# Designs tried in a protein design chat: VH-VL binders against L-aspartate semialdehyde sulfurtransferase iron-sulfur subunit. Part 18

Target 1, 131 residues: L-aspartate semialdehyde sulfurtransferase iron-sulfur subunit, of Methanocaldococcus jannaschii (q57563)
Amino acid sequence: MRKRVYYWTDSEHINKPVISDTILNTGVKINILKAKVEPQEAFLILELFGSKETIEKALNYLSKFGEVEEISKVIKRDLEKCVHCGCCITQCPINVIYMDEDYNVVFKEEDCVGCKNCLKACPFKAIEIFE
Key: E = the ipSAE of ESMFold2; O = the ipSAE of OpenDDE; V2 = 0.75 times the mean of E and O plus 0.25 times the DockQ between their complexes.

## First folded at step 10 (VH-VL; framework fv_clesrovimab)

Design z8 (from z1 with heavy chain G30D A55V T59D, light chain S30R; at its last look DockQ between E and O 0.04; V2 from the best seeds 0.00; counts 0 for: pae E 9.4 > 2, placed apart)
Fold by OpenDDE, look of step 10:
Structure z8 (fold): chain C 131 residues (1-131), chain A 125 residues (1-125), chain B 107 residues (1-107)
Amino acid sequence: as target 1 above (131 residues)
Amino acid sequence: EVQLVESGGGLVRPGRSLRLSCTVSGFTFDDYAMSWVRQAPGKGLEWISFIDSKVYGGDTEYAASVKGRFTISRDDSKNIAYLQMNSLKTEDTAVYYCARDTYGSGYEIDYFDYWGQGTTVTVSS
Amino acid sequence: DIQMTQSPSSLSASVGDRVTITCRTSQGIRSYLAWYQQKPGKAPKLLIFAASSLQSGVPSRFSGSGSGTVFTLTISSLQPEDFAAYYCQQYNDYPITFGQGTRLEIK
């Protein structure tokens, strides 16, 4: 099973090996999809692998050291509303949105982390999030 | 109304191949993950394969009993899920059901809320 | 793999009876358990999910309980249409696994 989450931590916990400790204490595997580390805070997008029980234990553990929020995995672009303006491209933290040779916006849905940045950036509201 | 209809079952010899189809209607197919579950004659239910929706990544999973021989796929433009079965064995004899997966817990696979009527596959020498 | 063990494998009962089927798991699965009903020659039908949540359209005489490694399906008052096979299913981890089934027969 897989689950993606946002994780925030403050200056009190930023220097602690929270991710490693989570793995060692719960048995979960964690893929860090995105990391933004600043002096006073850190923001991570995490992909957790394991049984639902293991993942839940890991989330509970992480919650002791920071804030955890679930990520919606489903993102869909309405091709009728999309004008391929490219506004969403620069807002994608992992660069899974790009222009092809025909200047069409292309989404790599399989690599999407569900951050919703593209949704917020779309002036035509052509991007929808599904549960 | 949600409908799932399996087809493609039949009698085949060991070592041969067969492709099952699951045609769906009554819901947005590309939003849902699908699974195949089989039932040998007089036996219980066995989950064998899962395919996620494209918007969730389109990942696939297989039971150890069919891994390397069976391939699950889907055509969202046609509302069809497929199960390509290669190197068939006598132990693969069963009624094969396609089922719609749920995302009620926020995970990629949960339980099966809708099932097809099943299609029979018989592997015999 | 998570082994699912149902008990009993079969039982006989009469219309109006209260019946309980148990499902035990080899490891904890929280509440990630579903129950299905299957009649001869028909596909399984979802009855209960999340251990105790009743699927829409399922009669209220069906109920589920339990958490961790022991779960139960209860039919408060058997109706003629309830005589069938019943299966539990875990969805805590791959591979998805089912109990061996319980046949509920008319006495």
Scores: ipSAE 0.495, ipTM 0.794, lowest interface PAE 1.0, mean pLDDT 91
Fold by ESMFold2, look of step 10:
Structure z8 (fold): chain C 131 residues (1-131), chain A 125 residues (1-125), chain B 107 residues (1-107)
Amino acid sequence: as target 1 above (131 residues)
Amino acid sequence: EVQLVESGGGLVRPGRSLRLSCTVSGFTFDDYAMSWVRQAPGKGLEWISFIDSKVYGGDTEYAASVKGRFTISRDDSKNIAYLQMNSLKTEDTAVYYCARDTYGSGYEIDYFDYWGQGTTVTVSS
Amino acid sequence: DIQMTQSPSSLSASVGDRVTITCRTSQGIRSYLAWYQQKPGKAPKLLIFAASSLQSGVPSRFSGSGSGTVFTLTISSLQPEDFAAYYCQQYNDYPITFGQGTRLEIK
């Protein structure tokens, strides 16, 4: 199983090794897809790997020291507006958007984390994000 | 070259057991989930069972029609997925396909990008 | 369980025709829908995933659209190799379910 979540911590918990402790206490594997760390808070996009039970334990543990929100956002492209220009590709930090062998822009919507960078880049306003 | 090869099908009487094997090559089997999908003669496709990669925890799922009778498993050292089919019924008669679940999806449920050619199971009299 | 209903159940068309096949779902599945092609005696082959994304190696005459509960597979100019059965599949929830199939025949 893999699951992606938003995770926020604040000044009270920012100096705690929460990611390390979560791994050690649950056995979950964690990949950090994005991190934005400010002096008094941190925002992370985490990818958790493990059995369903392991991931549930990990999310419960993380929630003791911060806020967890499961990512369910879906990117959609209006095919009537999209002209396959590729402007959005460079805006995706996790390679959800790429160009295939026929020079068509392809969205791997299942992997999207909803960062919205690609929305701003599309000159034809062909990209929408739900939820 | 990605290949999935099913074996173990045949003619069997109701109430008996069979074990199907799906031997894979051309990709890192350990990283991928696998499913079994069946197709009764002249009918559509029916998903049967799923087993996740052990990298992702090794969870299993079953369709209600086979739960309690069929068991999916995998041997990563041999690159083989198995479907143990116990208490076979005549309605289990079908071509059984193994299929590779798409690796790296952000969802718990995926679609099937590669399929084997199928093995036929006939359960009768 | 999410029920998947394809229409039409069968159709006849000529080489060069434009064909559409519709898949309707009993509840919303966002865009978690795949399309497969199956020739007689052969395994299914993935054509489209995520409702509209073309699988690598699939000809560009195939396209998909839709979201929610109504989805369409379009073949813009039929070729002789396109006469086959077509299935939609949802992957929004377990159990994974397929449509009943659409048989596309030469006229």
Scores: ipSAE 0.006, ipTM 0.638, lowest interface PAE 9.4, mean pLDDT 84
ESMFold2 (binder alone), look of step 10: mean pLDDT 92; pTM 0.940

## First folded at step 11 (VH-VL; framework fv_clesrovimab)

Design s1 (from z4 with heavy chain T59D; at its last look DockQ between E and O 0.58; V2 from the best seeds 0.00; counts 0 for: pae E 3.8 > 2)
Fold by ESMFold2, look of step 11:
Structure s1 (fold): chain C 131 residues (1-131), chain A 125 residues (1-125), chain B 107 residues (1-107)
Amino acid sequence: as target 1 above (131 residues)
Amino acid sequence: EVQLVESGGGLVRPGRSLRLSCTVSGFTFGDYAMSWVRQAPGKGLEWISFIDSKAYGGDTEYAASVKGRFTISRDDSKNIAYLQMNSLKTEDTAVYYCARDTYGSGYEIDYFDYWGQGTTVTVSS
Amino acid sequence: DIQMTQSPSSLSASVGDRVTITCRTSQGISSYLAWYQQKPGKAPKLLIFKASSLQSGVPSRFSGSGSGTVFTLTISSLQPEDFAAYYCQQYNDYPITFGQGTRLEIK
């Protein structure tokens, strides 16, 4: 099973091996989807893999050293308005939008991080962002 | 009213194939994951397969007892989920239920809030 | 695989009785546990999810409790329509597994 989270930490904890310790203490697998690290803070988008209980324990451990916010489904496409034009494909910085072999535009919504670039680019206003 | 209706069960000889259908109504099928659960005569429940919504990539998962032999699929335009059952064994004899997962399942199977009435598959002789 | 053991496997009770069914798991599943009722010849019906949350339309005489490895389903005052089989299900990890079932019969 998997879960994606935003994770923020500050200067007190930025130089600690929080990710490594989380893995060792819980057995969770972690993929880092994005990282922005500054001298006094870090912002990460993490993907956690494991049982639901293992993920829960990992999130609790991470929260000791920073702030965790779960990423749910944050984007929805109105298929009545979408005409599969493809204008949104180049706007996705993490490449979760593509054209399949039948020329349908496909959103991997589970991979979406909510940047809103595709929403701004859609000429038919077919894209919504959940809060 | 949420309804799930299975069809396609019957008597089949070992080694043959059968395809089950689950026709759904009363909800937006494309937003939900679906599972198949079976029950051998006089026995308990066994989860056998899962398919996510197409919005989440349509990922599938299988129990070890059927992996490589059964294939779950869906046609959202027709509101139908399918279970293709190949290389059937006598141990596959059961009532087969389709079941709806919780809304917004992103490759995370949960519990099943609505079930069909089941279709019987008998593998004999 | 997470093994699920229900007790008792079968019990007889009278209308009005309090009934408790226990589900034990081979490893911790936090609260990712559901309970189902199944009447003869019918599909299972969801009663409880997340160990203790009552599904919409289920009578309040049904309740669930527990966390970790031991869970209970309680029927506070048995009604004639409650004579059925009951199953627990974990959804903590793949593969999804069910208990062997508990048959609740009229005494």
Scores: ipSAE 0.231, ipTM 0.675, lowest interface PAE 3.8, mean pLDDT 85
Fold by OpenDDE, look of step 11:
Formats: C-alpha cells, structure tokens, sequence
Structure s1 (fold): chain C 131 residues (1-131), chain A 125 residues (1-125), chain B 107 residues (1-107)
C-alpha cells in the first residue's frame, strides 16, 4: 500500500530526526517527495509505503511531532479554459507538469500531490481540485 | 440504486482468451476503485485484480495466480470495468464477480460494499 | 501473503441460537477486516467492515469484534435467513485474501 501526506513541523522538532525515527520505529518506508526547511518550520511531502497497519502506525508517530494531512489527488483541468501558457509548470513542487513536443501543458495526474499551487497560479482558472 | 452487472462469461478451451465486462450504474463510476473476485465451483472467494480510480492514479494490482495473464481496465465514459483473461487454464474455471471498492482514497484497496451477480467462466478441453 | 483461517469450516445450529465464527490471520492486520455473507447462487453481501462496524442495512444481531490476528463474527439470535456461507477478508495488504469460509447449516 501507498499513501501520500503533507507533513508540517515547527522549530521545536525540526532538529529531530523524526522521519528516520518513524521508519525505524514502524517499519514504514518513506520517500520524501518535497522538503522545505525553514528556521522556524519545515514542510514535507511524504510518500509512505507499507501495509495499512504500518502506514497507520507511521502516521500516528509523525503526528506526535507535527501535523499530518492526507493528500487529495482529484485534480481536473478544463481544456477549454487552458491556453497552455505554462504558468503552472514552475509552481509544481514535484515537477509533474510539463510541456510536450507540441507545447501543450501536460499533467502527470497519477503523480499529482494535490498541493494546489498550479490552481493558484493559473490565470485562467482552468484547474480544479476536488476533495 | 447501485448496480453491477457482469457479462462475457462462457465456455472456452485452455489457452484461449476471454474478456469480461462489468457495467455499473447508480453511482459516479470514475470515483471508485473496482475489483474482480472469483469463486471456483464449491470453493471460496479469491480476489484476483484491482483497479483504482483514475482520479487517484488508476493503479492496478493482481493476484499471483493471474498476474501476467489477466489485465484489468476501465472505461469511465461507458461505466464499464473489464477483465481481459489470456492464456486461460482449467483452474480459472469460476464465477467471476466484479465488486466496488469502498473509499477510493488512492493507492489502497478496501472492502467491497457492492457486488455483481457474477458471470460464469468455464475452461475445459 | 496473509493467510486467513476460519473456524469452524462448517457449523450446524438452530433458529434462535447464538453463533460465533472465528477468523485468524497469519500476521497482524490491525482492524482491516471485513465479513461477508453468501447464499447459494448469490453474490457475497457485506456485513461488517473495519472488524466491528456494521454495514448499513445489516441487522443488529450481527456483530464483529477483534483486532490484530483474531476476529469473530457473532450472530446473537440466528434467524432462518442467516443460514449461509460466511467469509472473512483482510484488506491490510496486497494481495487481498479471504478465509476459506464457514458454512452455517440448519440443524
């Protein structure tokens, strides 16, 4: 099983090896898709691998040190509104938006983490996220 | 009312192919993951394949007994889930059920809240 | 793979009886277990999910309990329509697996 989550932590815990401890204590495998570490806070996009039980234990463990939120992947792009301007591409934190050989904007929807950055960046309001 | 209706079952010889269809109604098909579960005559239930919602990646999973031979797919525009069965064996003889997976949260399978009536596949020489 | 073992494989009981079916797993699955009822020639019907949550529309005489590796389905007072086969199913990890089933027959 696999689950993607947002993880936030504050200055009290940014100096603690929370991710490593989670792996060691629960047996979950974690892929860090994105990490933004600031002096006072950290934001991570995590991909957890394991059984549901293992993932649940890992999420519970993470929750002791920060805030966890499940990621929604329900994203749609209105092709009638989209002019393929590419404004959304640079806003994607995991680079799953690109232009193809015809200069069309393409979403790897299966890899989307639902961060909504592209939605906010779209001047034509062509992107919708459903939860 | 949620309905799942399987079709495509029949009698085939070993090594042949067969495609099953599961036509659904009464819910937004594209939002749900689907599974195929089979039951050999007089035997128990065996999960064989899973396909997630496209909204959540459309990932597929297979039981070892059918992996490499069976392919699960879906056409959301038609509200149909498919099971392409190639290289059929006698041990594939069973009633095949399509089932709706609950809580398509992505990347995971859950329990099955709705089932079709099943379609019979018989593989015999 | 997670092996599911139901006990008993068959059971004879009378209307009004209290019946308990057990499902054991080869490894811990937390509460990710479901129970199904299947009558001859019919598709399975969901009874219990998350080990103990009753599916909507299922009579309250059905209940589920357990966590980890031992789970039970209980029918508090058996009714004529309850004679059927019952299956447990884990959804903790791939591949999804079912118990071998329990046939509940009329005595």
Amino acid sequence: as target 1 above (131 residues)
Amino acid sequence: EVQLVESGGGLVRPGRSLRLSCTVSGFTFGDYAMSWVRQAPGKGLEWISFIDSKAYGGDTEYAASVKGRFTISRDDSKNIAYLQMNSLKTEDTAVYYCARDTYGSGYEIDYFDYWGQGTTVTVSS
Amino acid sequence: DIQMTQSPSSLSASVGDRVTITCRTSQGISSYLAWYQQKPGKAPKLLIFKASSLQSGVPSRFSGSGSGTVFTLTISSLQPEDFAAYYCQQYNDYPITFGQGTRLEIK
Scores: ipSAE 0.686, ipTM 0.881, lowest interface PAE 0.6, mean pLDDT 91
ESMFold2 (binder alone), look of step 11: mean pLDDT 91; pTM 0.937

Design s2 (from z4 with heavy chain E61Y; at its last look DockQ between E and O 0.46; V2 from the best seeds 0.00; counts 0 for: pae E 3.1 > 2)
Fold by ESMFold2, look of step 11:
Structure s2 (fold): chain C 131 residues (1-131), chain A 125 residues (1-125), chain B 107 residues (1-107)
Amino acid sequence: as target 1 above (131 residues)
Amino acid sequence: EVQLVESGGGLVRPGRSLRLSCTVSGFTFGDYAMSWVRQAPGKGLEWISFIDSKAYGGTTYYAASVKGRFTISRDDSKNIAYLQMNSLKTEDTAVYYCARDTYGSGYEIDYFDYWGQGTTVTVSS
Amino acid sequence: DIQMTQSPSSLSASVGDRVTITCRTSQGISSYLAWYQQKPGKAPKLLIFKASSLQSGVPSRFSGSGSGTVFTLTISSLQPEDFAAYYCQQYNDYPITFGQGTRLEIK
């Protein structure tokens, strides 16, 4: 089984080897899809592999040293509400939202990991997540 | 109303091939993973194959009993899942069900909330 | 592979009886277990998911319990329509596996 999550480490735990300890403690496999590391915090997109029980144990361990948010499987945009303002473009950590040659906002849905940042940023509530 | 309808079953000799179809309606097929489950006469249920939704790249899995002989596929534009069964053996005789996974679970496969009524495959000489 | 063993394999009971069916697993599956009912000539019907959650439209006389390696399906007061086969299924890890089934027959 696999699950994708966002993981934020705080300033108190940024120097702890949380990923390594999680693997050693649970046996989960972890793939890092993206990392943004600052001196005071880190943001990761993680993909976990294992049985559902193993993944649950890994997420519980990770949550002791940072914040975990699960990534939804699908995202959709309501084109009646979207005015192509572009507010969502900078919120996508994997750059699947862009503006085309005609200045329309385009979602490359096949590459989306469902992080919800664009949903939170849209002033017209044009973005929906389906569980 | 969610519906799944299997077709393509029949009587065949050992070593031959059949292709089963699962035609779906009442939901957005491309968002769901699908499985094939079979039931031999008088026996229990056996999961045999799985195909993921397009969001996870359409990854396939097979039970050891059918791996290398059966191929699962899907055509999301037609709302059909397929099971190509090659090199059929007498032990493949069963009712074959297609089954839908639950939507939005965060995992590839969970439990099966909707089942077709099944199609019968009989392999005998 | 996770092996699923149901007990009993069959049982006879009367309308109004309380019935318990047990599903044991060869390794821990947390609560990733479902129960199905199957009547003759029909497809399986989902009853319980996540060990204890009742599927919508299923009568409240059905209940599930357990975690880890031992799970039970309970029918608190049998009705005539409950005479069927029952299967447990784990969905903790691949391959997906089912119990061998329990036949519930009228006494």
Scores: ipSAE 0.302, ipTM 0.694, lowest interface PAE 3.1, mean pLDDT 85
Fold by OpenDDE, look of step 11:
Structure s2 (fold): chain C 131 residues (1-131), chain A 125 residues (1-125), chain B 107 residues (1-107)
Amino acid sequence: as target 1 above (131 residues)
Amino acid sequence: EVQLVESGGGLVRPGRSLRLSCTVSGFTFGDYAMSWVRQAPGKGLEWISFIDSKAYGGTTYYAASVKGRFTISRDDSKNIAYLQMNSLKTEDTAVYYCARDTYGSGYEIDYFDYWGQGTTVTVSS
Amino acid sequence: DIQMTQSPSSLSASVGDRVTITCRTSQGISSYLAWYQQKPGKAPKLLIFKASSLQSGVPSRFSGSGSGTVFTLTISSLQPEDFAAYYCQQYNDYPITFGQGTRLEIK
């Protein structure tokens, strides 16, 4: 099983190996999809792998050192409104939006992290996120 | 009212193919993951396949017993989930149920809140 | 794979009886367990999810409990319509697995 989450931590925990400790203490596998580390805070997009029980334990563990938020995965694009302008592409933090050989905007939905950047960037309001 | 209706069952010989359909109504089909669960005569329930919502990537899963032979798919425009069954074996004889996954979260399989009445598949020489 | 073992495999009881069915798992599944009822020739019906949450429309005489590796379905007072087969299902990990079922018959 897989789950993606946002993770925030502050200056008190930024220098602690929280991710590694989570892995070692719960058995979960974690893929860091995005990391933004500032002097006093860090923001991560994490992909957790394991059983639901294991993932739950990992999330509980992470929550001791920071804030965890589940990522919304339901994204839809209104193809009638979308003109394939590509405005959303550069706003995707994990580069899962691209143009194909026909210059059509394509979403890798399975890799979407539900950050809503593309939604905000779309001048035609063609993108919807369902929570 | 949520409804799931299976069709396509029948009698086939071993090695042949059969395609099952699950027509749904009463909910937004595209938002939900779907599963196929089968039940051999006089036996218990066996989960065999899962397909996620397209919005979540349309990920598919298969039980080891059917992997490589069965293919789950969906047509959201028609509100139909399919199960293509190839290289059928006698042990595939069962009532096949389509079931709605409760959340269709895309990252996990959950329990099933609605089921069809099933369609019977008999594989016999 | 997570193995699911129900006990008993069959049970005879009378109307009004209190009945308990047990589901054991080969490994911990937290509370990711569901219970289903199936009558002959009919599709399974969801009774309980998340080990103890009652599905909407299900009579309150049905209850679920347990966590980890041992779970129970309880019918506080059997009604005539409760004689059926019952299955537990884990959804903690792939692949999804069911117990072998418990047949509840009239004594």
Scores: ipSAE 0.712, ipTM 0.900, lowest interface PAE 0.6, mean pLDDT 92
ESMFold2 (binder alone), look of step 11: mean pLDDT 91; pTM 0.939

Design s3 (from z4 with heavy chain A33Y; at its last look DockQ between E and O 0.56; V2 from the best seeds 0.00; counts 0 for: pae E 4.5 > 2)
Fold by OpenDDE, look of step 11:
Structure s3 (fold): chain C 131 residues (1-131), chain A 125 residues (1-125), chain B 107 residues (1-107)
Amino acid sequence: as target 1 above (131 residues)
Amino acid sequence: EVQLVESGGGLVRPGRSLRLSCTVSGFTFGDYYMSWVRQAPGKGLEWISFIDSKAYGGTTEYAASVKGRFTISRDDSKNIAYLQMNSLKTEDTAVYYCARDTYGSGYEIDYFDYWGQGTTVTVSS
Amino acid sequence: DIQMTQSPSSLSASVGDRVTITCRTSQGISSYLAWYQQKPGKAPKLLIFKASSLQSGVPSRFSGSGSGTVFTLTISSLQPEDFAAYYCQQYNDYPITFGQGTRLEIK
């Protein structure tokens, strides 16, 4: 099984090997999809692999050292509201939003990590998240 | 009203191929994961395949009994899930159900809240 | 693979009886267990999810309990329409697996 989550940690735990400890203590596999580390805080997008039981244990463990939030599985763009302005493109941390030859905004949905940056960046509120 | 309707079942010889279809309505197909579950005559239920939503990677999983022979796919534009069955064996004889996967616990596969009526596949020489 | 074992495989009961079906798993699955009812010639119907949560529209006489490796489905007072086959299903890990089923017949 797979689960994607946001993970935030503060200055108290930023220097601790929390990810490694989580792996070692629970047996979960973690893929770090995104990491933003600042002096006082860190933000990570994590992909956890294992049984649901194992993943749950891992999430519980992570929660001791930071904040965990589930990532929505469905992101959609309202084509009626989208004017293909491209504002969302620069906000995508993994560059899965691009302009095609016709200058239309295109989403590689299969590669989306669900960070919701594009949603926040859209001035027309054309991006919707479904859980 | 949520509806799932399987089709494509029939009688085939061993080694042949068959493609099942599951046409859905009453919900946003692209938002849901889909599974195929089969039931041999007089036997229990056997999960055989799962397909994710495109938005979450479109991943697929298979039971060991069908892996390498069966392929699950979906056409969100048509609201159809497919099961391509190749190299069919006599033991593949069963009623094949398509089922909608839930997202109740925030994982890929949970339980199946809606099922089709099933389509019968008979593999016999 | 997680092996699911139901007990009993079959049982006879009368209308009004209290019936309990057990599902045991070869390893811990937390609460990721569902129960289904299936009548002859029909698709399975979801009864319980997450071990103890009643599916919408299912009569309250059905209940589920358990965690880890032992789970139970209970029908507090059997009704004529409850005679059917019942299956447990784990969704803790791939592959998804079902119990072998329990056939509930009229005594």
Scores: ipSAE 0.700, ipTM 0.893, lowest interface PAE 0.6, mean pLDDT 91
Fold by ESMFold2, look of step 11:
Structure s3 (fold): chain C 131 residues (1-131), chain A 125 residues (1-125), chain B 107 residues (1-107)
Amino acid sequence: as target 1 above (131 residues)
Amino acid sequence: EVQLVESGGGLVRPGRSLRLSCTVSGFTFGDYYMSWVRQAPGKGLEWISFIDSKAYGGTTEYAASVKGRFTISRDDSKNIAYLQMNSLKTEDTAVYYCARDTYGSGYEIDYFDYWGQGTTVTVSS
Amino acid sequence: DIQMTQSPSSLSASVGDRVTITCRTSQGISSYLAWYQQKPGKAPKLLIFKASSLQSGVPSRFSGSGSGTVFTLTISSLQPEDFAAYYCQQYNDYPITFGQGTRLEIK
């Protein structure tokens, strides 16, 4: 089984080996898909592998030292509402939204992790999030 | 109305190949994971494979009894799931069901809320 | 692989009876267990998921309970249409496995 999550840590817990301890305490396997580490905080996109019970235990352990959000399944853009304004481009923390040579906004939907930042930014409500 | 219809079963000699099809309707096929489950005559149920939505990588899993011999695939534009069965053995004789996995989050397999009526595969000399 | 053992393997009962079927697992599966009904010549039908949640359209006389390694399916008042085979299924980890089945026959 696999599950993808966002994980944030703060300055009180950034010095702990949380990923290593989670693996050792639960037996979960973890792949780090993206990482942004700053002096007082870290943002990670994690992919967890194991039984459903193992993944639940791992998420519970991670939550003791930071915030966990499960990633929703699908993001979709309504091309009739989208006017290619580009407001969403800077809101994507993993850079799956860009403007092509013809000035059209392009979503790499296959790489999207469903964080909803772009949905909040779209003035035409052209972006939808699905389970 | 959700409907799953299997086809392609029949009588086949050992060592031959057979391709099963599962035609679906009544739901957005591309959003759902699909499984094949079989039942040998007079026996219980055996899960044999699953394929997730291609939007989430199209990953597959197989039971040890069929791994390396069977291949699950899907064509979302035609609403069809396939099971390619190679190197068939007499032990593969069963009714084969396609089953809809529930709409899971995070690439999890769950339980099967809808099943087809099954197609019979008989492997004998 | 997670082994699933149902008891009893067969059972005779009368209309109106209360019936329980037990499913035991070789290792903990939390609440990741489903129950199915299968009538002769037909495909299985989902009754219960997540150990205790009733599938839509299933009569309320069916209920499930348990967690970890021991689970039960209860039919509170048998009806004529309830005479069938019943299977438990775990979905905690691959491979997905089923119990061997329980045949419920009219007495």
Scores: ipSAE 0.168, ipTM 0.672, lowest interface PAE 4.5, mean pLDDT 84
ESMFold2 (binder alone), look of step 11: mean pLDDT 90; pTM 0.924

